VHH binders against q9gzu0. Designs and how they scored, part 21

Target 1, 229 residues: q9gzu0
Amino acid sequence: MGDPNSRKKQALNRLRAQLRKKKESLADQFDFKMYIAFVFKEKKKKSALFEVSEVIPVMTNNYEENILKGVRDSSYSLESSLELLQKDVVQLHAPRYQSMRRDVIGCTQEMDFILWPRNDIEKIVCLLFSRWKESDEPFRPVQAKFEFHHGDYEKQFLHVLSRKDKTGIVVNNPNQSVFLFIDRQHLQTPKNKATIFKLCSICLYLPQEQLTHWAVGTIEDHLRPYMPE
Key: E = the ipSAE of ESMFold2; O = the ipSAE of OpenDDE; V2 = 0.75 times the mean of E and O plus 0.25 times the DockQ between their complexes.

## First folded at step 14 (VHH; framework vhh_nb_b201)

Design i3 (at its last look DockQ between E and O 0.59; V2 from the best seeds 0.00; counts 0 for: pae E 5.1 > 2, grease 24.6 > 24.2)
Fold by OpenDDE, look of step 14:
Structure i3 (fold): chain B 229 residues (1-229), chain A 125 residues (1-125)
Amino acid sequence: as target 1 above (229 residues)
Amino acid sequence: QVQLQESGGGLVQAGGSLRLSCAASGFTFSSYAMAWYRQAPGKEREFVATISSGGDTYYADSVKGRFTISRDNAKNTVYLQMNSLKPEDTAVYYCAKEYTFTYGSRTYTYMFDYWGQGTQVTVSS
């Protein structure tokens, strides 16, 4: 392998292998920034944009194993899950986030964003940026798509709507790159019982080989479509 | 070990009826929501109906008014009564159990899982 790109790839693979032996992740070698945008169906309505305060890579697949334990052998999304499980995937958690609105200050541990019942959201978009640790280079956009359309998570909500317990739910987009942790609340009104699904947290799934796959542009370039006035 | 065994499938004419059963074992049946899914040839598996541990039900739009999901906790069995069957209902039908797990301080439900081989339903025109 004589070309620089091939050498780099091999070096990364070696590093990945070494980290794997140590039960570490290649993701530990990167700093991350993440933004979450709620895009509304109404074009005149500005997107709600949040900045993640800290992106935490998970070194082990314990979280994934727990989530997908029941789906590995025979589940609704077995095929896609199997593909994911066969890959060296890093989980990126967003424990705290802040509104990009100027009139909103502070961070929260929970999104507290109602996803259902409502029909005005088109999709959730997560933007991920990274750079090598100890680098003075600017953050670069990770060349991966993290989108979750309303129809896809609503469908999953409806599947569990008949369940009346107080458990949360986890839903994922079709390509299993975005996982939403949802607080399911049952409210008693004088007239009826209502179910509400609130977003608690987001976890992104990224193959580790894609950690160095960057798109062009700055953070600002990529946020511009979602930026508030 | 969780086990689900579907039965009751077969060939039926359009407009006819069929009742599917799913015998469950290996878990506390009464504590879990159950569901039916189906997969037609060349299509993705799709949701049909679900019933909570308390008996609350929800149906896919395509089967609403025609199908009825029920359960007998004493028999650890979930049923799917299918009336007014159509050719487009032809599929392998699978019984599913709610999957729950604990992460941190919260309990979550993540989709449904099934362990059976399914039962074939064929509706002729």
Scores: ipSAE 0.043, ipTM 0.505, lowest interface PAE 4.1, mean pLDDT 81
Fold by ESMFold2, look of step 14:
Structure i3 (fold): chain B 229 residues (1-229), chain A 125 residues (1-125)
Amino acid sequence: as target 1 above (229 residues)
Amino acid sequence: QVQLQESGGGLVQAGGSLRLSCAASGFTFSSYAMAWYRQAPGKEREFVATISSGGDTYYADSVKGRFTISRDNAKNTVYLQMNSLKPEDTAVYYCAKEYTFTYGSRTYTYMFDYWGQGTQVTVSS
């Protein structure tokens, strides 16, 4: 019997075979929208919500060896870098954003958001939407979870506090779907010294097969919990 | 091919001392930060100490003042001197190497990877 999911999977596999023959990515066939919410611990405080100006898909081959080797030691992920090479994985980079506040004129800028030594953030939530290129259909939410809780990234920052070099830092959430690119700044004054960790970019890892799996609802429906005043 | 081999674990009484060693090969040892992590049975891996390529150190609060990380670049070896050991220090200890990559013309450190079987430390009451 023709199972609708089975027919769709077979059609996608044929498309993938054609794209591999041409050395093209499935991700290149999609438009993306991404939003980033910094959710605060105080329950009445609305999130700081940003729209990513352009979502930049990167072919799995560009950074695969460096990043995928680093994620193999998760307690829930037994996938090795070799196993991930057998799956099409897209990296979706978000280096620039603009505020979603109603009273702010939105300007795109390099991402620059202090994550530590503050303690008011509960988590970072990324909301990803996609559609086929050349489609007049509305964007729909990708069926994947992109959350990074404060405790998970803070403990990684603490491992490098004493470093004095200018090397950046990358940290990932436990399920390895969100990667934060961090700038470390050392501030020195006559009375004290301080280190801050500042977000410079976000990268989402998504299996390419999930690009055609959408949840229900509009962008507005999914943004509402995070919308600032 | 990166290789890390931990040694120096064993059984000690509470209050005792051990020194762990990690012999490294397959990379330019002096160019990378190194770290120690530990994992008790049924628990998640936890950070213990790190030492940068320049010799700067940082410790988990639970071991501060009791453990000392050091390195010998001539021997390609990182050490963990553990003093005043407690039963809660019982774990498999793993040596880890800094993992770096370049993105947007900038070099990033992506935490530490552990590569060996680790060395068992057991602290009896």
Scores: ipSAE 0.135, ipTM 0.543, lowest interface PAE 5.1, mean pLDDT 77
ESMFold2 (binder alone), look of step 14: mean pLDDT 82; pTM 0.817

Design i4 (at its last look DockQ between E and O 0.27; V2 from the best seeds 0.00; counts 0 for: pae O 3.5 > 2, grease 24.24 > 24.2)
Fold by OpenDDE, look of step 14:
Structure i4 (fold): chain B 229 residues (1-229), chain A 125 residues (1-125)
Amino acid sequence: as target 1 above (229 residues)
Amino acid sequence: QVQLQESGGGLVQAGGSLRLSCAASGFTFSSYAMAWYRQAPGKEREFVATISSGGDTYYADSVKGRFTISRDNAKNTVYLQMNSLKPEDTAVYYCAKEYTFTYGSRTYTYMTDYWGQGTQVTVSS
């Protein structure tokens, strides 16, 4: 009989297979909490921390297209992309958020955060926590890293800056774990036309096998670096 | 099936001009932005120019003022007029279709979707 870890893995795989037959995602067996931190370049400036109102897990086939696109764009190695393609991936959508400021009550809204033009953001950090449904256990931090650095999304913004179309844009970090849905707005000023990029929503990509890969610590432990005073 | 076929590449002297064409098929051409990229030997593929479905254009700084991207929707073709060519412009030039999709109630463009096979441009000193 395999080691406990092997048994757990097998059990998980069986569950995954069963869920697949039912056209369900393994993610449906979890509750999620998610926080979004905008980390600023100035160390003295505290991060802007938001709590996601609801995390929506979605199993779609469009992730494959994104992976293949990354290969075509030479953004990712073929080998790494193939590995991802072989994994069942869940999308975790974060459409709404609220400020973690205690002095701001009731401020739940769709994401409307200007990402450009501005240069004060260092990176976006998403913290994901999960637990099994029907569990009385506390939420655990998902071990996967979800970071998107300013330089990585800015270059993509600049690529479409001159475009006047009304379409939004999607940008992703190099490891394809964080996808930002961006509303591109053209503002007419008396002197010039200005383009702004507003964050509309965030989607995290996580291999389903990693849903049970938890790090140590509490939600509070992991939020502490980003918590407002 | 989406197909992109580049043509018009060749050898040209520095200061010369060349016009590249990309014939597209397998999708509604007029609905998508198109782009040109290039890859020099030993270098990463780099952005050259893009044109939206509406005709808006954007250029890399290295080619701004020298290159012009245009499109003919009736011919399902995107062009790259290259003037004042330099040796550093030597590369394989690729045509790309931008990826557009609907997500919820909004339409998004997500980088490049399909690539052509490329056409070689060589600029001699």
Scores: ipSAE 0.027, ipTM 0.340, lowest interface PAE 3.5, mean pLDDT 80
Fold by ESMFold2, look of step 14:
Structure i4 (fold): chain B 229 residues (1-229), chain A 125 residues (1-125)
Amino acid sequence: as target 1 above (229 residues)
Amino acid sequence: QVQLQESGGGLVQAGGSLRLSCAASGFTFSSYAMAWYRQAPGKEREFVATISSGGDTYYADSVKGRFTISRDNAKNTVYLQMNSLKPEDTAVYYCAKEYTFTYGSRTYTYMTDYWGQGTQVTVSS
């Protein structure tokens, strides 16, 4: 009845043909869960852990241009760029979150987390889980690392401290897997004048072929190091 | 691949002028904002000026009225005309590729990781 690998390849090819017919991406065939942990430098301090309310996948060939194509925009457009197309990737946008603290029940909020001038955060860790849509299987962790260390984003913030235009800033970690959308707020009181950098949303960047590459363990297994007391 | 090459730096007396150039290749130059940053010895890199794809300009307060950023899309080149130079302007000057876009109701600038090699500007007293 044919070998199992040949049948899997045939099934994948049929799926790809169906997706092209419907003009859908492979990412549209998955459910996602995402969590964001702000890991503190003090080793005894538990992380601030958040569950992303809805993960919004966007397929793109050019992330520089298509960062504009978040939840408010339609799919990738070639008309806005003359650059060569990159291989297909998935942007996973996280505009809203819920606290994982037991004393904060059920409220979803726009992401609003001050990253600078504070000095107590070691890194931001994003935990991404997926499964085939309409599957009765549990979510499994995607085999990819999403970490953004404090020093890497602080350096970029310092470059623009003298920049007073009203635009927000997007910065990425060195391996280009995490993109932070940052608002710069200029606080002025009778006694103080300060600039703060506030996180407004996160986008994860994942090559499309990695959607089916899962690590071992459950959501609970992978969240445990970050869970509040 | 993206390449940025600065030129036009040198030694100049206070009050003098220099014109920096940055030749760009490997991307659709006219679709991107271009910026100048500088780094003085022992300091972090800091913003100097930016020019959007449409030609709109913005300057750091420390250089307003003295520096002018411009671009020539036909030559894939961005310029920084630096007048009334001060010793405080001594630094390595870097050209940078930036992308400005709207996401939701906000405008963002993506500071890409593409920088030139830098050109030294030294302003003597």
Scores: ipSAE 0.512, ipTM 0.781, lowest interface PAE 1.3, mean pLDDT 78
ESMFold2 (binder alone), look of step 14: mean pLDDT 84; pTM 0.838

Design i5 (at its last look DockQ between E and O 0.41; V2 from the best seeds 0.00; counts 0 for: pae E 10.4 > 2)
Fold by OpenDDE, look of step 14:
Structure i5 (fold): chain B 229 residues (1-229), chain A 125 residues (1-125)
Amino acid sequence: as target 1 above (229 residues)
Amino acid sequence: QVQLQESGGGLVQAGGSLRLSCAASGFTFSSYAMAWYRQAPGKEREFVATISSGGDTYYADSVKGRFTISRDNAKNTVYLQMNSLKPEDTAVYYCAKEKTFTYGSRTYTYMYDYWGQGTQVTVSS
């Protein structure tokens, strides 16, 4: 009889296989919490921290056709897409988020966060926590890194600045773990036209096998670096 | 099949002018933004200019005021007028087509694709 860890892995694999047959995701067996921190270049400036209202897990396989379409349209590389499909990746969508202000009781404001034009952001950090459904256990931090540096998404914004249509844009970090869905808005000023890029939603990519890979610490422990004093 | 073909490159003296052309085929040209990129030896490919389907333009800071991107939809061609050329403008210049895709109920843009073979621009001192 294999090592307890091996048994657990086998059990999870069986579960995944069963879920696959049902066209369900292993992620459906988890509750999620997610926080988004906008870290500023200025160290004295406190990070802007947001709590995601709802995390929506979506199995990549359920969007296989869309992914492949993206490949066909040259939106994504075939290699990266195949890798995602092969890794049985789950998408964790964060369509709405609210600002966390501990200094003001009850002050949760949904904010449309402008990503550009601005140069004060260093990076976006997403913190993901999960627990098994029907568990009384506390949420645990998922042991995955979700960071998107300003320079990486700005480069992508610059490439689409010329458009005036209402077409949204998607940008991703180099390791394809964080996807930003952006609303491009054109503002007419008396002097000129200005373009702004507003964050609409975030999607995290996580291999299903990592859903049970937890780090140590509480939600508070992991949020502390980003929390306003 | 999408095809992009650049032309108009060459050798020019500093302070001179050059006009590049990119002939496009295989897609509805008027529906897509187009862009120019350039790559100097030993450097990464860098953005130069873009023009929307509607004719809106944006330029890299390094070429702003000197370069002009334009398009002729009837000819399926995008142009790059380069004035006041400098030695640092020496590079292979590439034309690119905008990427678009539908995700959910919305259409998105994601960078550029279908690069041409490029045209060499050399600016001598």
Scores: ipSAE 0.026, ipTM 0.433, lowest interface PAE 3.4, mean pLDDT 82
Fold by ESMFold2, look of step 14:
Structure i5 (fold): chain B 229 residues (1-229), chain A 125 residues (1-125)
Amino acid sequence: as target 1 above (229 residues)
Amino acid sequence: QVQLQESGGGLVQAGGSLRLSCAASGFTFSSYAMAWYRQAPGKEREFVATISSGGDTYYADSVKGRFTISRDNAKNTVYLQMNSLKPEDTAVYYCAKEKTFTYGSRTYTYMYDYWGQGTQVTVSS
């Protein structure tokens, strides 16, 4: 009676048609969990791992939307960047997160993470999980990679070092569909006043169809490389 | 609307100099940071230099000491003086304009949202 992949695709197409009729997005049908790992260059050093407090999905089909306008990448042609933004894309915003370190006692506040000036971080890894809303099923990892290597975001920080205002900045990695929202601060010390770039929020984006494509394994399986057993 | 027009590119021997210009229109030029980027064939577009609205400058390590960015707010023009040119500087050079937006209660700046058509610089050995 046909193959399983054909039946799955037909079911997905029927759901999409129904959602368009009701003016709903596919992303509205899912629950999300997201984790952020700051991977250190020293491989024996365990990552700094954070759980996102709330994942906020926003569907977009317009490359002129403010965040999508900021996705433009110097490594792609303008045409390629515009074509990527014209896809039926969901944005997943993560404005707050908290440490998953076991030695953080009694901490209830969202924590910011300093990204610069430092040279000990290799990359930022975002781990995204989903399940159907109102389901008892476990969260499963979305089949996508979300990484932002230190060299890539440092290049963008250097572009703004000449600014004197306290304006936040947004940097992007269109290869992995990651936006980093950065607070620029001036840290005062007895010796000097230093500029600090601190991560305040992350936004991931991916094609809406990808929300039903899951990789193998559990949350624990995928978190284990970034935390002690 | 915002328009950026680069000029001043060309063919030059290694060790030579060129001066690029970027004429801007469609916005209050003096209020925004401006930048130069370049893209060599088969490579990613890379940052070269930026100048803030207040005239503060910053340079990529690969060009520091050889390139100078400047602006003339009366003429709505940003310049890139390129000295001691190397074959590795061969690229299309683009002028770019800063933009901002609001998310939550905070205003963000992202790196440069408007680009010109570019001007070719070729440095022969």
Scores: ipSAE 0.005, ipTM 0.309, lowest interface PAE 10.4, mean pLDDT 73
ESMFold2 (binder alone), look of step 14: mean pLDDT 82; pTM 0.815

## First folded at step 15 (VHH; framework vhh_nb_b201)

Design j1 (at its last look DockQ between E and O 0.15; V2 from the best seeds 0.00; counts 0 for: pae O 3.8 > 2, unsure alone 57.9 < 65, placed apart)
Fold by ESMFold2, look of step 15:
Structure j1 (fold): chain B 229 residues (1-229), chain A 125 residues (1-125)
Amino acid sequence: as target 1 above (229 residues)
Amino acid sequence: QVQLQESGGGLVQAGGSLRLSCAASGSTFSSYAMAWYRQAPGKEREFVATISSGGSTYYADSVKGRFTISRDNAKNTVYLQMNSLKPEDTAVYYCAKEYTFTYGSRTYTYMYDYWGQGTQVTVSS
């Protein structure tokens, strides 16, 4: 060893490994709970509230691309690596959820939720809670907003009404924190053709650092606005 | 990040033809599906055609048999050949980047939220 270019490549490889370990460690250090509320336009009507059966965290490898653009021979440092890690995002997948309403009792299967055509939903709200894994402490609400207003996803659905290929679609809210996985079903009768958009799953998209930024209150405190009396 | 620039629009008589082009920048153009959408005044954008990274095509029923989508990965360009044009084809045409993937045994398409100026197509009677 002793070649300057070889030493630079070895340092870069070690830094990449360190950053990957931090990405894995952060994702694996938390337990999650998530709830989905479909908020109705009618103010007196309580939300349709669902509990996510399992929150599946997936880390993106996005920091590797950002790091490579910013790498310098001698200017890259460990402290800079911590700042760059804050740009990593976590995907929190919610493929299955169950209604919390009493009138939907005994259903253990994933239930489809029709988002369109309908005109009674104002927005979708996701409530995310976390805690350190292996902790006996209660879950705390993550300080982030996960809202997807009806007008925003309807606009995107209208773009693809004439599209009859077999693929589903993925749409996101304006701040790119909520991704909806949508199945399009094209119903045909001799007299009528209709398209419906059904929600299959949700993915929340947020910076890893937000997982430890907690708001005040319990799960119950934050669910209360969406629960029946 | 990808920039998209549409061109080739204009005024044409019904029954005529136009060829639209969309130039894209970025090192991953060949990995994405590309699509054309159109927007008539006072209406929402609607799907026209898509071409996968592998060259497979799909068309809206209203344009099938009249329009042909193609791509040139060496030039980072997607094309829309529009034949037998009708007044109802009048719109601003936009190209779009799409990403297709498998999730939970289903295939999904994500349309990236990049919209350029578009190119105006006007078909007269």
Scores: ipSAE 0.615, ipTM 0.810, lowest interface PAE 0.9, mean pLDDT 76
Fold by OpenDDE, look of step 15:
Structure j1 (fold): chain B 229 residues (1-229), chain A 125 residues (1-125)
Amino acid sequence: as target 1 above (229 residues)
Amino acid sequence: QVQLQESGGGLVQAGGSLRLSCAASGSTFSSYAMAWYRQAPGKEREFVATISSGGSTYYADSVKGRFTISRDNAKNTVYLQMNSLKPEDTAVYYCAKEYTFTYGSRTYTYMYDYWGQGTQVTVSS
């Protein structure tokens, strides 16, 4: 008779196998909470914290289909997504978020946090919490690191800065765990033209096997470092 | 589908130089930004350098002044000249290419979506 953990693991594996057959995601069995912290370079300055309104789990194949919707068959597919498909990864979409700190410059009530040309941000941190659906248990922190450093998305912004079109951009961190959907806006100032990049939405990539990998602590415990004093 | 193939890796002594190449398939190479990444054993993949379609370059702090990224659009190739190599530069080096797609009514550029298989660079002390 396996220990409770072993039993859970076996049950999870069975569920996963069943879901695969149904082309469903294991993630569909979980409730998610997500927070987004914009950590500033100034150590004394507390982070801008946002709460995600809804986390939407999507299998990478479903995501690919959605993204490539309307794209001609002759168009190239997202290579990164393809790679992630092979790794049985779930996408956790955060299409909307709400500010928990309205006093921070660049914060909006819901969306369109300005990421550039500001340079005071050190990194973006996404905190993901989950629990089994229909469970009365508290949300637990998912033991995965979701960080996007300023340098990493800035360099990508700079590559598209010279473009005069109004295309949005999707940027990713080096380990391809965080994807930012960015709106590019061109503003005419009296002196020159300025470009602004605003965050529209975030998507986290998590191997499904890690859905039950929880860290210790409560939501509050994990948010505390980012909360205002 | 776009394919990337890295080459030029190998074993080199500290202080030495290597030049990596990445050949891209397809006809739209000149329209897209390219980048180099690297991954050392037990470490996460990290950014090394990038070059825009227009030739603008950006480097990681760790390689600034030592590495140079360039591109030849006629050959659909991006290069990474690595000078003054250090043991800490030992890694698998990957070439990456951006991708543009339409989602709904909006066009997006996905940065560095396509990846090569990588080329091993080993710097001995």
Scores: ipSAE 0.026, ipTM 0.369, lowest interface PAE 3.8, mean pLDDT 80
ESMFold2 (binder alone), look of step 15: mean pLDDT 76; pTM 0.759

Design j2 (at its last look DockQ between E and O 0.25; V2 from the best seeds 0.00; counts 0 for: pae O 7.9 > 2)
Fold by OpenDDE, look of step 15:
Structure j2 (fold): chain B 229 residues (1-229), chain A 125 residues (1-125)
Amino acid sequence: as target 1 above (229 residues)
Amino acid sequence: QVQLQESGGGLVQAGGSLRLSCAASGFTFSSYAMAWYRQAPGKEREFVATISSGGRTYYADSVKGRFTISRDNAKNTVYLQMNSLKPEDTAVYYCAKEYTFTYGSRTYTYMYDHWGQGTQVTVSS
């Protein structure tokens, strides 16, 4: 019976092997487009619409790898790691996004969007479109719904607000389909110190089998509700 | 190795109370936020409550005013006091630990992906 360390090592090796098998993703066969809409609570206020510069399907789950590392370092449980490993999802990373507003001359198109302490946002909506690679067909909307409501990420912000470390924050919606990578910044104002949370990047989680689940309509059709009149 | 062990679950009548405990080991307990989640049959796991390393608490709207999360760092234990229980509270309750990881050039705190085995809470009408 191998020593506890040996057993742990074997378990990790098995997990690694399983993860390796998952490196092949159907997502590699698709091109993606993504848009991000910040929907405001005020109905009269038009949504802030952004275009993702590049959507990156991740073949390796960096998140899972980190967890495995944590397990190795006795920071994470094997049980939790197994649970994550059983998920068959594709990660679609949106590392950069830019405003769709073309009318503003001189503004850097790439914006870190402030999510907190503002309270005027109702939800974040991500619209994902895809097509087969090397296809002359137009992009089609992926049927999956990607929404993150204000209340859901705010509670997570509030949770970490008291922490003094300068680490970034990852928050996720309840169904774990949208992950936000958040940068925490401390601003010195003349009156006080303020903390803000900025959106750095987004990652969508989609079951691999849903990659071919398309809705009807064009990109324009689906963006129209979020576009300024 | 990180271990989380939930206890205190059981059968209780509506309006009753239960106190759940989660014994933690394998990490510096006082340095991490802890949380409770629950999963009812056929439903997704949902957030219940969290407590930061510094003792700041936050609750789901569904349990606010009824549940209290607390921690004893000396005992490496997080608690969930559940009062005024409802049938809708029936679920397996899980203790969770936060963690940090590096993604790219940045270090991030991810909330709760480390779970115990859970403890069953059943509230009868």
Scores: ipSAE 0.016, ipTM 0.264, lowest interface PAE 7.9, mean pLDDT 78
Fold by ESMFold2, look of step 15:
Structure j2 (fold): chain B 229 residues (1-229), chain A 125 residues (1-125)
Amino acid sequence: as target 1 above (229 residues)
Amino acid sequence: QVQLQESGGGLVQAGGSLRLSCAASGFTFSSYAMAWYRQAPGKEREFVATISSGGRTYYADSVKGRFTISRDNAKNTVYLQMNSLKPEDTAVYYCAKEYTFTYGSRTYTYMYDHWGQGTQVTVSS
């Protein structure tokens, strides 16, 4: 049988060419599901798991119009035609979530989760699933790793501890696939003044081509390590 | 149009000092945080120091106590005083301007949106 990966690449390239003529993005052709797990350092403690209520793709065929344009300057160069194809990036925003605990009757909320000061979180894991729009097929896991370890975001928070304005901050993991939108709040206790960092939303940043690279397994298979009980 | 121009680099013996300057134009300098980064050959660009619009400072652990960032808002200039230089400080040093944007109803700062061309600092043993 012929090479299915090569045939898939050719079909995707034809679709991308068609979408460019219509001024549409590849990401606009998908439905998404996303889950966020806050993994605790304690081995016996199950993750705090959330389902994102709406995954909002933000992209153009022009990188200058995304709100994370600084990532483009650090991640890409103007070399080879293959590298140019890999520059087609989508931002997948997750501003609202719902807890997956059994004892909570659903009400969607904007993300508002304290990340610092605390030391019980090991990492944040995002699980992304996609399918073609208008398909009855089940969602499939996107073959990509979206993790943000505690140490990586804490060191970035330390850079801004002395700022007094109320401007939020955005921090990213080392491979620039997960961006955390953070609100800084100044808490005054009777004994001292402290700054806290609250998560407002999460953005996944990835090549659009990756949206069709699926791993094996169901949503349930991939969620099981993080499920509360 | 935002412009950042570094100067003051050069060759210096270990234990010596250099003062870097970054002249800024094309924006309201006093309203923005400024930073210094450096990049050694074959390595990723790394943070050195930052100074807020109000003059508060923060330093990478590797340079704390040896380097001092300062600003002169009347001259639209940020400085990096580098003392007790080590061969490990050899790098191209870049000046950077704070990046701020709005998402939803909130204003965020993320990275730096304008960079100078850099100035070479070489520390010989």
Scores: ipSAE 0.405, ipTM 0.677, lowest interface PAE 1.9, mean pLDDT 79
ESMFold2 (binder alone), look of step 15: mean pLDDT 84; pTM 0.835

